# Designs tried in a protein design chat: VH-VL binders against GTP-dependent dephospho-CoA kinase. Part 25

Target 1, 172 residues: GTP-dependent dephospho-CoA kinase, of Pyrobaculum arsenaticum (a4wlj5)
Amino acid sequence: MTCYKLSRRRDLFAFPYPLTVWRDPPRSVEVVRDFVESYDIRHIYTVGDVVTRNFLEYGLAPTSVAVDEKTRRGIKVEGLGLYKRVIRVNNPPGYITEEAWAAVEEAVEGGVLIKVDGEEDMLSLAFIKLAPPRSVVAYGHYLGALVAIPVDWYRDSILRLFNYLEQCQQKA
Below, E stands for the ipSAE of ESMFold2; O stands for the ipSAE of OpenDDE; V2 stands for 0.75 times the mean of E and O plus 0.25 times the DockQ between their complexes.

## First folded at step 18 (VH-VL; framework fv_pritumumab)

Design J3 (from B2 with heavy chain G55R; at its last look DockQ between E and O 0.84; V2 from the best seeds 0.77)
Fold by OpenDDE, look of step 18:
Structure J3 (fold): chain C 172 residues (1-172), chain A 120 residues (1-120), chain B 107 residues (1-107)
Amino acid sequence: as target 1 above (172 residues)
Amino acid sequence: EVQLLESGGDLVQPGGSLRLSCAASGFTFSSYAMSWVRQAPGKGLEWVSAISGSRGRTYYADSVKGRFTISRDNSQNTLYLQMNSLRVEDTAVYICAKDWFYFYGYFDYWGQGTLVTVSS
Amino acid sequence: DIQMTQSPSSLSASVGDRVTITCRASQGIRSWLAWFQQKPGKAPKSLIYAASKLEDKVPTQFSGSGSGTDFTLTISSLQPEDFATYYCQQYDDYPYTFGGGTKVEIK
């Protein structure tokens, strides 16, 4: 897939899509767990260090994850040894590079740790686009909420946001 | 090191009941779905039942639905299979299998199995 | 239910041979297919997940390919320890279903 960048209507990408959980762990993870079991979800993908850490710590291990592991944030994600495939990608803030797309294409199959050099936020859109049916994509909202998106319910709506993205060339 | 140890296999008559156990160690038990897979003598593998990690959502093969009950005790790291109304065709080695994730469906670890024989 | 048709049911081969086992799903299962090895009296061993991903500590002579409905397990150069029965399994949906198995015997 081609490179995309955020160019306009940034506010639309900051919207907390359902499910939005305004609780701290472990309750936030528990809410998502209840959801995935109630609706027979089969795939969970997390984007972000904090959400990934929380899911692993509180017993809802994602099938694949994207993290940046920046030491400056002081966040160390434990349990990443679970993932047998590690893919390192360059992804500047506000971008989905071709490299990132390729990583997500592999990650949706499960068992992948994407280590992102840059920022991983936009990879949530990539997961939403490429995830199989009965999937949940979870990420941390900048206001502190946990967002978990059931793909089957919201994929089409969210993909309309791609109209506000521009195709780009991958930055070296 | 992940270990799965099945127990409870025995010889029973048709219509009888039996409870199998699988003792798990080496991983956070409650974080992963668990399954029972059986293998009749000289035959292939057959999925029997699965249970999710925490809340215990259960799944069954049609061949055992209504007769078998899968459960787990996360405090004891133990998986169970209650088998009622046993039939001769239920004769098999019953194997405990660990899911790679919470409900992914790929089994990364298997137990040795325990033999259940149903015979008149 | 998704039926898995595995072929052949058995084959004879020699050390060093290239071995190919196929598995066909009754409907599209994307890449949600696993391959397992089982030796007599022993627990199954996981070899391949996601159709083509090699499990840890599995020798590189093993490889998996395919997507959708047709899948293949390949042993590029059969080793003495590779004589066993192999199974495919779909995990696209419940009930999980296995292929009938392929016994790889020594010629």
Scores: ipSAE 0.774, ipTM 0.902, lowest interface PAE 0.8, mean pLDDT 92
Fold by ESMFold2, look of step 18:
Structure J3 (fold): chain C 172 residues (1-172), chain A 120 residues (1-120), chain B 107 residues (1-107)
Amino acid sequence: as target 1 above (172 residues)
Amino acid sequence: EVQLLESGGDLVQPGGSLRLSCAASGFTFSSYAMSWVRQAPGKGLEWVSAISGSRGRTYYADSVKGRFTISRDNSQNTLYLQMNSLRVEDTAVYICAKDWFYFYGYFDYWGQGTLVTVSS
Amino acid sequence: DIQMTQSPSSLSASVGDRVTITCRASQGIRSWLAWFQQKPGKAPKSLIYAASKLEDKVPTQFSGSGSGTDFTLTISSLQPEDFATYYCQQYDDYPYTFGGGTKVEIK
């Protein structure tokens, strides 16, 4: 079973890794759509309420998604009924808990909505590690950009961030 | 409720042409890849063609390449299959199928189909 | 192209029987395999995706297993409504391909 906690070099986790799109939606989603079609991407995973809403609203339906439903601006994510398997997990800030990790293991096969009590942002790392070939993991950058990680090209680079995590144990 | 309704199947001579339609409702049409699948009388299923939500990518089975053209009108929620140079082996029920996500490959909804008969 | 070999092509069974149907892919397809049910004169109905995950409202007598190249659909206790033809479909890569089908008939 797997649990991780952020311990050092938080600056590296905030770096705007490629592919980072500094445009407002729908243009940001259109860039990812073009990439998906151009490079035979078959699976799209979104982490975060705003990213998930924009992808669903602007016609790039993700394979699985993770949200916390607590966005500061009261954003309601419509279209979540697309996901037939709903998994609720606890995930404190700076963690990837055992139950969150297990939820992502299931979600990478498709059709899953993960509802996070806590913070969902670290789940992007779990998706990047666990996603199959020909996947994109998309999440929001704190400065407002859309980050989309094509795992075939960038997984190994991003996985080096695990060197800055500690293992932990968490109970649901 | 998702519905897919095919139309345009008919009797046609070898070498002829036919255009099939699939009217879609109950979902945001442009958000999903769409496919045509066919089933010859008394036979199994054969995937024919797919088109992406943006219409930027099309895919064809080798047996129909160069003769069939898939298209979609996202403003009218309609999928099309233009079939040219029809052959007897193209005789089948043609079925419209919806991808569950933008690109995934599992069809979560199927139409009832429309029969195309190619004979002289 | 990825060839799907489905076996058997037909079988006879009684209500309550356990039924197994297999599909073999010509190359590894991970878990990207679906199972469909089709009754005479009807469109295919989706049963299973990702080799083992049940579609919404599909009865629990259906189960799927396998990964890589070898896959199985199991009906643990055949019900009267389960007499139909079953197809596997790989969705690892285009062109998508189907198995030849398995007709499950009442004995």
Scores: ipSAE 0.708, ipTM 0.860, lowest interface PAE 1.2, mean pLDDT 89
ESMFold2 (binder alone), look of step 18: mean pLDDT 91; pTM 0.914

Design J4 (from B2 with heavy chain S30R; at its last look DockQ between E and O 0.88; V2 from the best seeds 0.83)
Fold by OpenDDE, look of step 18:
Structure J4 (fold): chain C 172 residues (1-172), chain A 120 residues (1-120), chain B 107 residues (1-107)
Amino acid sequence: as target 1 above (172 residues)
Amino acid sequence: EVQLLESGGDLVQPGGSLRLSCAASGFTFRSYAMSWVRQAPGKGLEWVSAISGSGGRTYYADSVKGRFTISRDNSQNTLYLQMNSLRVEDTAVYICAKDWFYFYGYFDYWGQGTLVTVSS
Amino acid sequence: DIQMTQSPSSLSASVGDRVTITCRASQGIRSWLAWFQQKPGKAPKSLIYAASKLEDKVPTQFSGSGSGTDFTLTISSLQPEDFATYYCQQYDDYPYTFGGGTKVEIK
């Protein structure tokens, strides 16, 4: 798929979409767990180191994950050995590069750890776009909330945000 | 190392009851869905039941619905299958299987199974 | 329910042979198809997930392909330890369903 970058209306991408949980783990993970069980969700994808760590630690193993490789953040995610396929991608902040798209395309099938050089935030949109039915995409909001998006309910609405993205060339 | 060890298989009469156990080790038990799969002698595999990591959601094959109950004790890392109103066609090796994730459906590890024989 | 039709039910082959097993789903299951191996008296062994992804420590002579409704397990060069029964399984939806199995025997 084509490279995209965030250039307009950044505020729209900062909106906390449902389900938004303003609690710390383990309660935040429990809320999402109850949600996925109640609605018979089959695929769980996490974007972000903290969210991924929390899901693994508190008993909701994601199907596939995207995490940052930046060592300066000082966040170590345990349990990543669970994923049998590791894909490294370059993805600058505010971008979804072509290689990131390709990684997410594979990741939606399950068992993939995407290691992102750069920032992984925008990969949440990629997962939302490509995830199969009965999927939840979870990421951390900058204000500290856990956001879990049931794709079947919100995909179309969220995809309208792509109108505020620009096509770009992949940055090396 | 992941280990799954089934127990509780026995010879019972039709209409009888039996409870199977699967002792799990080597992984965070509560994080993964578990399933029972059975195999009649000389036959193929049949999925029987599944349970979410927390135990909050269960699934059953139509052939066992209303008769079998899947449960788990996460504090003991044990999966259970309560089998009531057993029928001759329930005769099989019952195998516990670990889901790779919470609801993914791919079984990355299997137990050796325990034999349940239902006969008059 | 999703029906899985596996073929052939059995085949005879020699060491070094190329073996192909097929599995057809009654409806589209995307790539949610697994293959596993079972030897007599032993637990099933998972081989392939997501139709084409090789499980850890599985020899490279095994490969899976397909999507939607038609899937294939291929053993490029049959080894002595590969004589066993193979099953496909869909995990697109409950109830999970298995193919009937393919017994690979020594010719």
Scores: ipSAE 0.884, ipTM 0.942, lowest interface PAE 0.4, mean pLDDT 93
Fold by ESMFold2, look of step 18:
Structure J4 (fold): chain C 172 residues (1-172), chain A 120 residues (1-120), chain B 107 residues (1-107)
Amino acid sequence: as target 1 above (172 residues)
Amino acid sequence: EVQLLESGGDLVQPGGSLRLSCAASGFTFRSYAMSWVRQAPGKGLEWVSAISGSGGRTYYADSVKGRFTISRDNSQNTLYLQMNSLRVEDTAVYICAKDWFYFYGYFDYWGQGTLVTVSS
Amino acid sequence: DIQMTQSPSSLSASVGDRVTITCRASQGIRSWLAWFQQKPGKAPKSLIYAASKLEDKVPTQFSGSGSGTDFTLTISSLQPEDFATYYCQQYDDYPYTFGGGTKVEIK
């Protein structure tokens, strides 16, 4: 019963919200690690193959992750065996489908790998909405930066983006 | 296969010091928080201390604050507990525990423990 | 600190019995609760995380439920190998705390 799609103000979804790190890994991951240690963050969620690979590779094991395992360069994410629960969902570009939403509801409790058929980038909003206190949600900016959202300070501000989404019917 | 092997438990007098070690293998040590948990003879489990994967953040139970120091050496895959000003109430088996993730708090692997006895 | 009250402290049951063990947290901990089994002379063994999620290779007679402050471990049909002490552990906030334990004895 929860489905959203982009309808207007796509520019606001592409805005580089804080914290945005314009550095290559491993330095980008190191900045997030310093942040999570300094601010007593307890849960780390990653959305996207590149950000998930970098976090796993550079020693910042996320609580749950979402990937589509589809890249132009055939980028592989190693270490996904860490996650004991794998949930597969369909999620067309620009959507948060009901099944993707439900998967994130489970994933915020930890130990979940969400495999997305389609695109996973909008799931970052679902993670930001549903994550417990003291969480960070990390995803890639399309221009190459790492975005990390500490939900305690930014959840309400970021969730105003839902005002620019249109409720939809899940594509079967 | 994940292995956690504790060592350094001994008999020590009240007021004394002791350093425990936990040798870790079978996983990327730096990627996970680590904890010490203790169990007094015939008693239940008590969480003692935790340290982040990098070593940059530490946490302590009130009963040990100011007396115990947790640390890690990621190049040697070893977790430590420096125990100072030991009391008879610190007598326990000390067990090394691995966090499932960098921060989460559920321990997916446990060591067998090392016995610390504080007695005069 | 979050106090965990576990009950009963001990119980005796026969093979095949349904056993329930409860933990109550002194404040809301959402689903951040684990259950562990410990046999004499052995390290604790992880059974359940996130209040209700079974660890790998945990037998199907075990289940967990609850959220907020009240949690239950259920052994639906007690087996001979289930003689042990069971602990709950909250991991919502430091210091992490354990329940006092429940010793399950097989008659």
Scores: ipSAE 0.793, ipTM 0.901, lowest interface PAE 0.8, mean pLDDT 89
ESMFold2 (binder alone), look of step 18: mean pLDDT 92; pTM 0.914
ESMFold2, look of step 19: ipSAE 0.778; ipTM 0.895
ESMFold2 (binder alone), look of step 19: mean pLDDT 91; pTM 0.909
OpenDDE, look of step 19: ipSAE 0.851; ipTM 0.925

Design J5 (from B2 with heavy chain Y104W; at its last look DockQ between E and O 0.89; V2 from the best seeds 0.76)
Fold by OpenDDE, look of step 18:
Structure J5 (fold): chain C 172 residues (1-172), chain A 120 residues (1-120), chain B 107 residues (1-107)
Amino acid sequence: as target 1 above (172 residues)
Amino acid sequence: EVQLLESGGDLVQPGGSLRLSCAASGFTFSSYAMSWVRQAPGKGLEWVSAISGSGGRTYYADSVKGRFTISRDNSQNTLYLQMNSLRVEDTAVYICAKDWFYFWGYFDYWGQGTLVTVSS
Amino acid sequence: DIQMTQSPSSLSASVGDRVTITCRASQGIRSWLAWFQQKPGKAPKSLIYAASKLEDKVPTQFSGSGSGTDFTLTISSLQPEDFATYYCQQYDDYPYTFGGGTKVEIK
């Protein structure tokens, strides 16, 4: 798929989409667990180190994950050995590069750890776009909330946000 | 090392009841869905039941719905299958299977199974 | 329910042979198809997940391909330890369903 970059209306991408949980773990993970079970969700994808760590630690192992490799963040995610396929991608902040798209395409099928050189935030949109039915994409909001998006409910609405993205080259 | 050890298989009469157990070790038990799969003698595999990591969601094959109950004790790392109103066609080796994730459905580990024989 | 049709039900082969087993789903299951091996009296062993991804410690002579409805397990060069029964399984939706199995016997 084509490379995209965030250029307009950045505020639209900062909205806390449902399900938004303003609790710390383990309660935040429990809320998502209850949601997943209640609505018979089959696929869980996490984007971000903290969210991924919390999900793994508190017993809601995501099907696939995207994490940042920046050492300066000081976050160690335990349990990543669970994922047998590791894909490394370059993805600058505010971008979805072609290689990131390719990684997410594989990751939605499950069992994939995407290690992102750069920032993984925008990969949440990629997962939302490509996730199969009965999927939840979870990421951390900058204000500290856990956001879990049931894609069947919100995919179309979120995809409209792509109108505010610009096509780009793989590396801009 | 992941280990799954089934027990409880026995010879019972039609209409009888039996409870199977699967002792799990080598992984965080509550983080993963578990399933029972059975195999009649000389036949293929049939999925029987599944349960989410927390136990909050259960699934059953139509052939056992209303008769079998899957459950788990996460404090004991044990999966159970309560089988009531057993029929001759329920005769099979019952195998415990670990899901790779919380809800996905790919089984990365299997037990050896325990034999249940239903006969008059 | 999703029916899985596996073929052949049995085959005879020699060490070194290329073996192909097919599995067809009654409806599209994307890539959520697994292959596993079972030997008499032993626990099933998972070989392939997501149609084409090799499980850990599985020999490289095993490979899987396909998506949608048609899937294939290939053993490029049959080894003595590969004589067993193989099953496909869809995990797209409950109830999970298995193929009928393929017994690979020594010629």
Scores: ipSAE 0.831, ipTM 0.914, lowest interface PAE 0.6, mean pLDDT 92
Fold by ESMFold2, look of step 18:
Structure J5 (fold): chain C 172 residues (1-172), chain A 120 residues (1-120), chain B 107 residues (1-107)
Amino acid sequence: as target 1 above (172 residues)
Amino acid sequence: EVQLLESGGDLVQPGGSLRLSCAASGFTFSSYAMSWVRQAPGKGLEWVSAISGSGGRTYYADSVKGRFTISRDNSQNTLYLQMNSLRVEDTAVYICAKDWFYFWGYFDYWGQGTLVTVSS
Amino acid sequence: DIQMTQSPSSLSASVGDRVTITCRASQGIRSWLAWFQQKPGKAPKSLIYAASKLEDKVPTQFSGSGSGTDFTLTISSLQPEDFATYYCQQYDDYPYTFGGGTKVEIK
């Protein structure tokens, strides 16, 4: 499993992508649902507590999810009992650690809740790289939008962002 | 607790029609695809039809295309199978199955089934 | 259609025996395979998803393996409650298809 860290062009990793939905839930989730049905998407992955909560609450049950559980004021993501396999990983901000890669590799097969100690947002790139055909990866944009990436159409474009990552030395 | 309760199975003549229902409870019905699976007496399982959570996409086995229609009423938490032009080979227990996720194809919950018998 | 060929169609075994059931897909289905158990007069019970992941409350004598086209369900030590018919099911694409079943009987 390969470790990566972000070294430059952090703005490219934060830029809005093809299904950037500037709508409040439930409408944001409904847009992704319409896309999922129109294009026969079979696998839905969410990264982030708010995105995951909204998908579960508004009727678009994700195949696997990643959360860090840092939502303030004790707000709980309901419905996480759907996931029968829970994997905990350490993932510092701006990294995709070796254990995070391994967790996502298992999670793309479905039924996994990844609990991240650190920041989960970079795991969206791991999901995009590792997801099977007919997948969508959804996460929150820092300006408040929902981003959904259909991997069949955008995997190659997104994977070029790895040119801006440095490979970490494997831990001894 | 997820519960799937099928009803509407009956004895019908070839060429007849029948509508099956599956009452769902214990989960957010509209969040999951649903399927009908059938099992002829003494035989194995055969997938029949699937419908997406919103009802916007439907799929059918070749053996039933044009004769069966899957539908759902999300306000009543009910899945339906309208069966027309029934044939003797349609005789089976028809089982309602819940997708584990929105549109994935693995069934985490099964009903007990309702028997459809097609004979003279 | 993706054809699922399940072997054997039946087998006879004693309590404590190791049982192996094979399922082959007519094309690659990655890990999108499930195993179900069915006892006479009862609804199917889900055992394994994603080729190798056990469902909740499924006893640990059950295990699954394989990817691509070749898959195996193993019962490491048969218990009296394990005599049943077992089915594989692919969920890679429509129409979803099942293997023909394997009836495990008392020898």
Scores: ipSAE 0.605, ipTM 0.815, lowest interface PAE 2.0, mean pLDDT 86
ESMFold2 (binder alone), look of step 18: mean pLDDT 91; pTM 0.904

## First folded at step 19 (VH-VL; framework fv_pritumumab)

Design L1 (from J4 with light chain D92E; at its last read DockQ between E and O 0.92; V2 from the best seeds 0.87)
Fold by OpenDDE, last read:
Structure L1 (fold): chain C 172 residues (1-172), chain A 120 residues (1-120), chain B 107 residues (1-107)
Amino acid sequence: as target 1 above (172 residues)
Amino acid sequence: EVQLLESGGDLVQPGGSLRLSCAASGFTFRSYAMSWVRQAPGKGLEWVSAISGSGGRTYYADSVKGRFTISRDNSQNTLYLQMNSLRVEDTAVYICAKDWFYFYGYFDYWGQGTLVTVSS
Amino acid sequence: DIQMTQSPSSLSASVGDRVTITCRASQGIRSWLAWFQQKPGKAPKSLIYAASKLEDKVPTQFSGSGSGTDFTLTISSLQPEDFATYYCQQYEDYPYTFGGGTKVEIK
């Protein structure tokens, strides 16, 4: 898929989409678990080190995950051995590179750990776009909230945000 | 190492009841969905029931709905299958299977199974 | 319910042979298809997930392909330990359903 760059209306990409949980773990994960079970969700994808760690630690193992490769995050995520396929990608902040797209395409099938050199935040959009039905994509908001998006409910509205992205070339 | 050990299989008469157990070890039990799969003698495999990690959601095959109840005790790392109103066609080896994730549907580990025989 | 039609029900082969087993779903199941191996008196062993992904510690002679409705398990070069019964299973939706199985026997 085509490389995309965040250019206009950055505020739209910082908005906490439903489901937004402001509670700390383990309660935040429990809320998502209850949601997943109530609506018969079959696939869970997490984007971000903290979210991934919390989900694994508190018993809601994601189907696939995207985490940061940089040491500046300062978080060690345990339990990543669960994923049988590891994909390393370069993804600068504000981008969805072609290699990131390819990684997400494989990850939606399950069992994939995407290690992102750069920032993984925008991969949330990629997961939302490519996830199968009955999926939830969870990520952390910069203000501290846990966001869990049921794809079947919000995919179309979120995909409109792509109109504010620019096509780009993958950075080497 | 992941281990799944089924028990409780026995010979029962039609209309009888039986409870199977699956003792799990080697993984965080509550984090994964569990399923029962059965295999009649000389036949293929049939999915019977599934339960979420927390136990909050259950699924059943039509052939066992209303008769079988799946449950789990996460404090004991044990999966259960309560079988009521047993029929001759329920005769099978019952196998517990571990889901790879909380929800996914791929079973990465299987038990050896326990034999349930329903006969007059 | 999603029906899984597996073929053949049995086949005879020799060590070194290429073996192909097919599984067809009654409706589209995307890539939510697994293959596993079962030997008499033993627990089933998972081989393939997501139609084409090889499980850990599974020999490389095993491979899976397909999407949608038609799937294939291939053993590129049959080994002595590969004589067993193989099953496909869809996990697109409940109830999960299995193919009828394929018994791979020694020729």
Scores: ipSAE 0.895, ipTM 0.946, lowest interface PAE 0.5, mean pLDDT 93
Fold by ESMFold2, fold request of step 22:
Structure L1 (fold): chain C 172 residues (1-172), chain A 120 residues (1-120), chain B 107 residues (1-107)
Amino acid sequence: as target 1 above (172 residues)
Amino acid sequence: EVQLLESGGDLVQPGGSLRLSCAASGFTFRSYAMSWVRQAPGKGLEWVSAISGSGGRTYYADSVKGRFTISRDNSQNTLYLQMNSLRVEDTAVYICAKDWFYFYGYFDYWGQGTLVTVSS
Amino acid sequence: DIQMTQSPSSLSASVGDRVTITCRASQGIRSWLAWFQQKPGKAPKSLIYAASKLEDKVPTQFSGSGSGTDFTLTISSLQPEDFATYYCQQYEDYPYTFGGGTKVEIK
């Protein structure tokens, strides 16, 4: 996949797409667990340190995860030893770099911890693009809600956001 | 340090019932699906049943539907298999297996198994 | 149900031999295939997940390949401890199903 960067309509990337859960953990994680069980979801991907910590802590072990190291001091994520493959990528704010795409391509097969130097939030789009059927991609909303995207239902709608990205060349 | 220890295997007559247990330790039990897999003497592996981490969703092989019930007690870190209306073809070593994630399907740990023999 | 056809059912080989074992799924399973090793009287031991990814501490003579319907386990140079029965397992969907097994015996 090609490098992409944010260009316009940042407000659409912050829209609280379904499913958005306006509850504190553990209740937010429990809502997603109920959804996962009710609709036979097979793969759970988390993007962001807070979301990943909450899923691991509250009993919904994700298939693969992406975190940035910049929040490590304030957010301690325990249980990352579950992931046997660790991939480090550079991903500047607002980008999906070629190495980020490659990491997500491997991560959707399971068992991967992606450690991002930069910001990981755009990797949620890469996960939504590449995840297999019956997957959920979960990330945090800036107002504190949990967003959990069932890709079978919303992939096509979310991928329209690529119309607001520009192709780029990653720095190496 | 993950350990899975099955118990409750016995000799039972056809039509009888038996309850298997699997004691789990070394991991956060509620975070993972669990399965029972069986192996008839001298034969291959057969998946029997699975249960979600919360216990809210269960799955069964067609050969055991309606006769077997999988359950778990997350406060006691224990997986169960209630087996009713047992048949001779249910004779096997029953092995509990841990899913690597909440739902993934690859078993990263296996127990040693408990033998169930169904005969007259 | 997804059926897994594993071949051969058994083989005889010497230490140092290259061994290949195949599994074929009755429908596409992407890369959702695992390989297990089992020695007599022992629990299965996980070797490979996602068709090609080695489990921790699995020796490097083991490798897996394939996607879709056709999968291969390769042992590049048999070691004395590799004489065992090998199973593939699909985990695309319930019910999970196993291949019939391949018994690797010393010649």
Scores: ipSAE 0.811, ipTM 0.910, lowest interface PAE 0.8, mean pLDDT 91
ESMFold2, look of step 19: ipSAE 0.792; ipTM 0.904
ESMFold2 (binder alone), look of step 19: mean pLDDT 92; pTM 0.917
OpenDDE, look of step 19: ipSAE 0.856; ipTM 0.925
ESMFold2, fold request of step 22: ipSAE 0.777, 0.800; ipTM 0.897, 0.905
ESMFold2 (binder alone), fold request of step 22: mean pLDDT 91, 92, 92; pTM 0.907, 0.915, 0.907
OpenDDE, fold request of step 22: ipSAE 0.887, 0.894, 0.894; ipTM 0.948, 0.946, 0.947
ESMFold2, last read: ipSAE 0.780, 0.796, 0.802; ipTM 0.894, 0.903, 0.905
ESMFold2 (binder alone), last read: mean pLDDT 92, 92, 92; pTM 0.912, 0.910, 0.911
OpenDDE, last read: ipSAE 0.884, 0.891; ipTM 0.947, 0.947

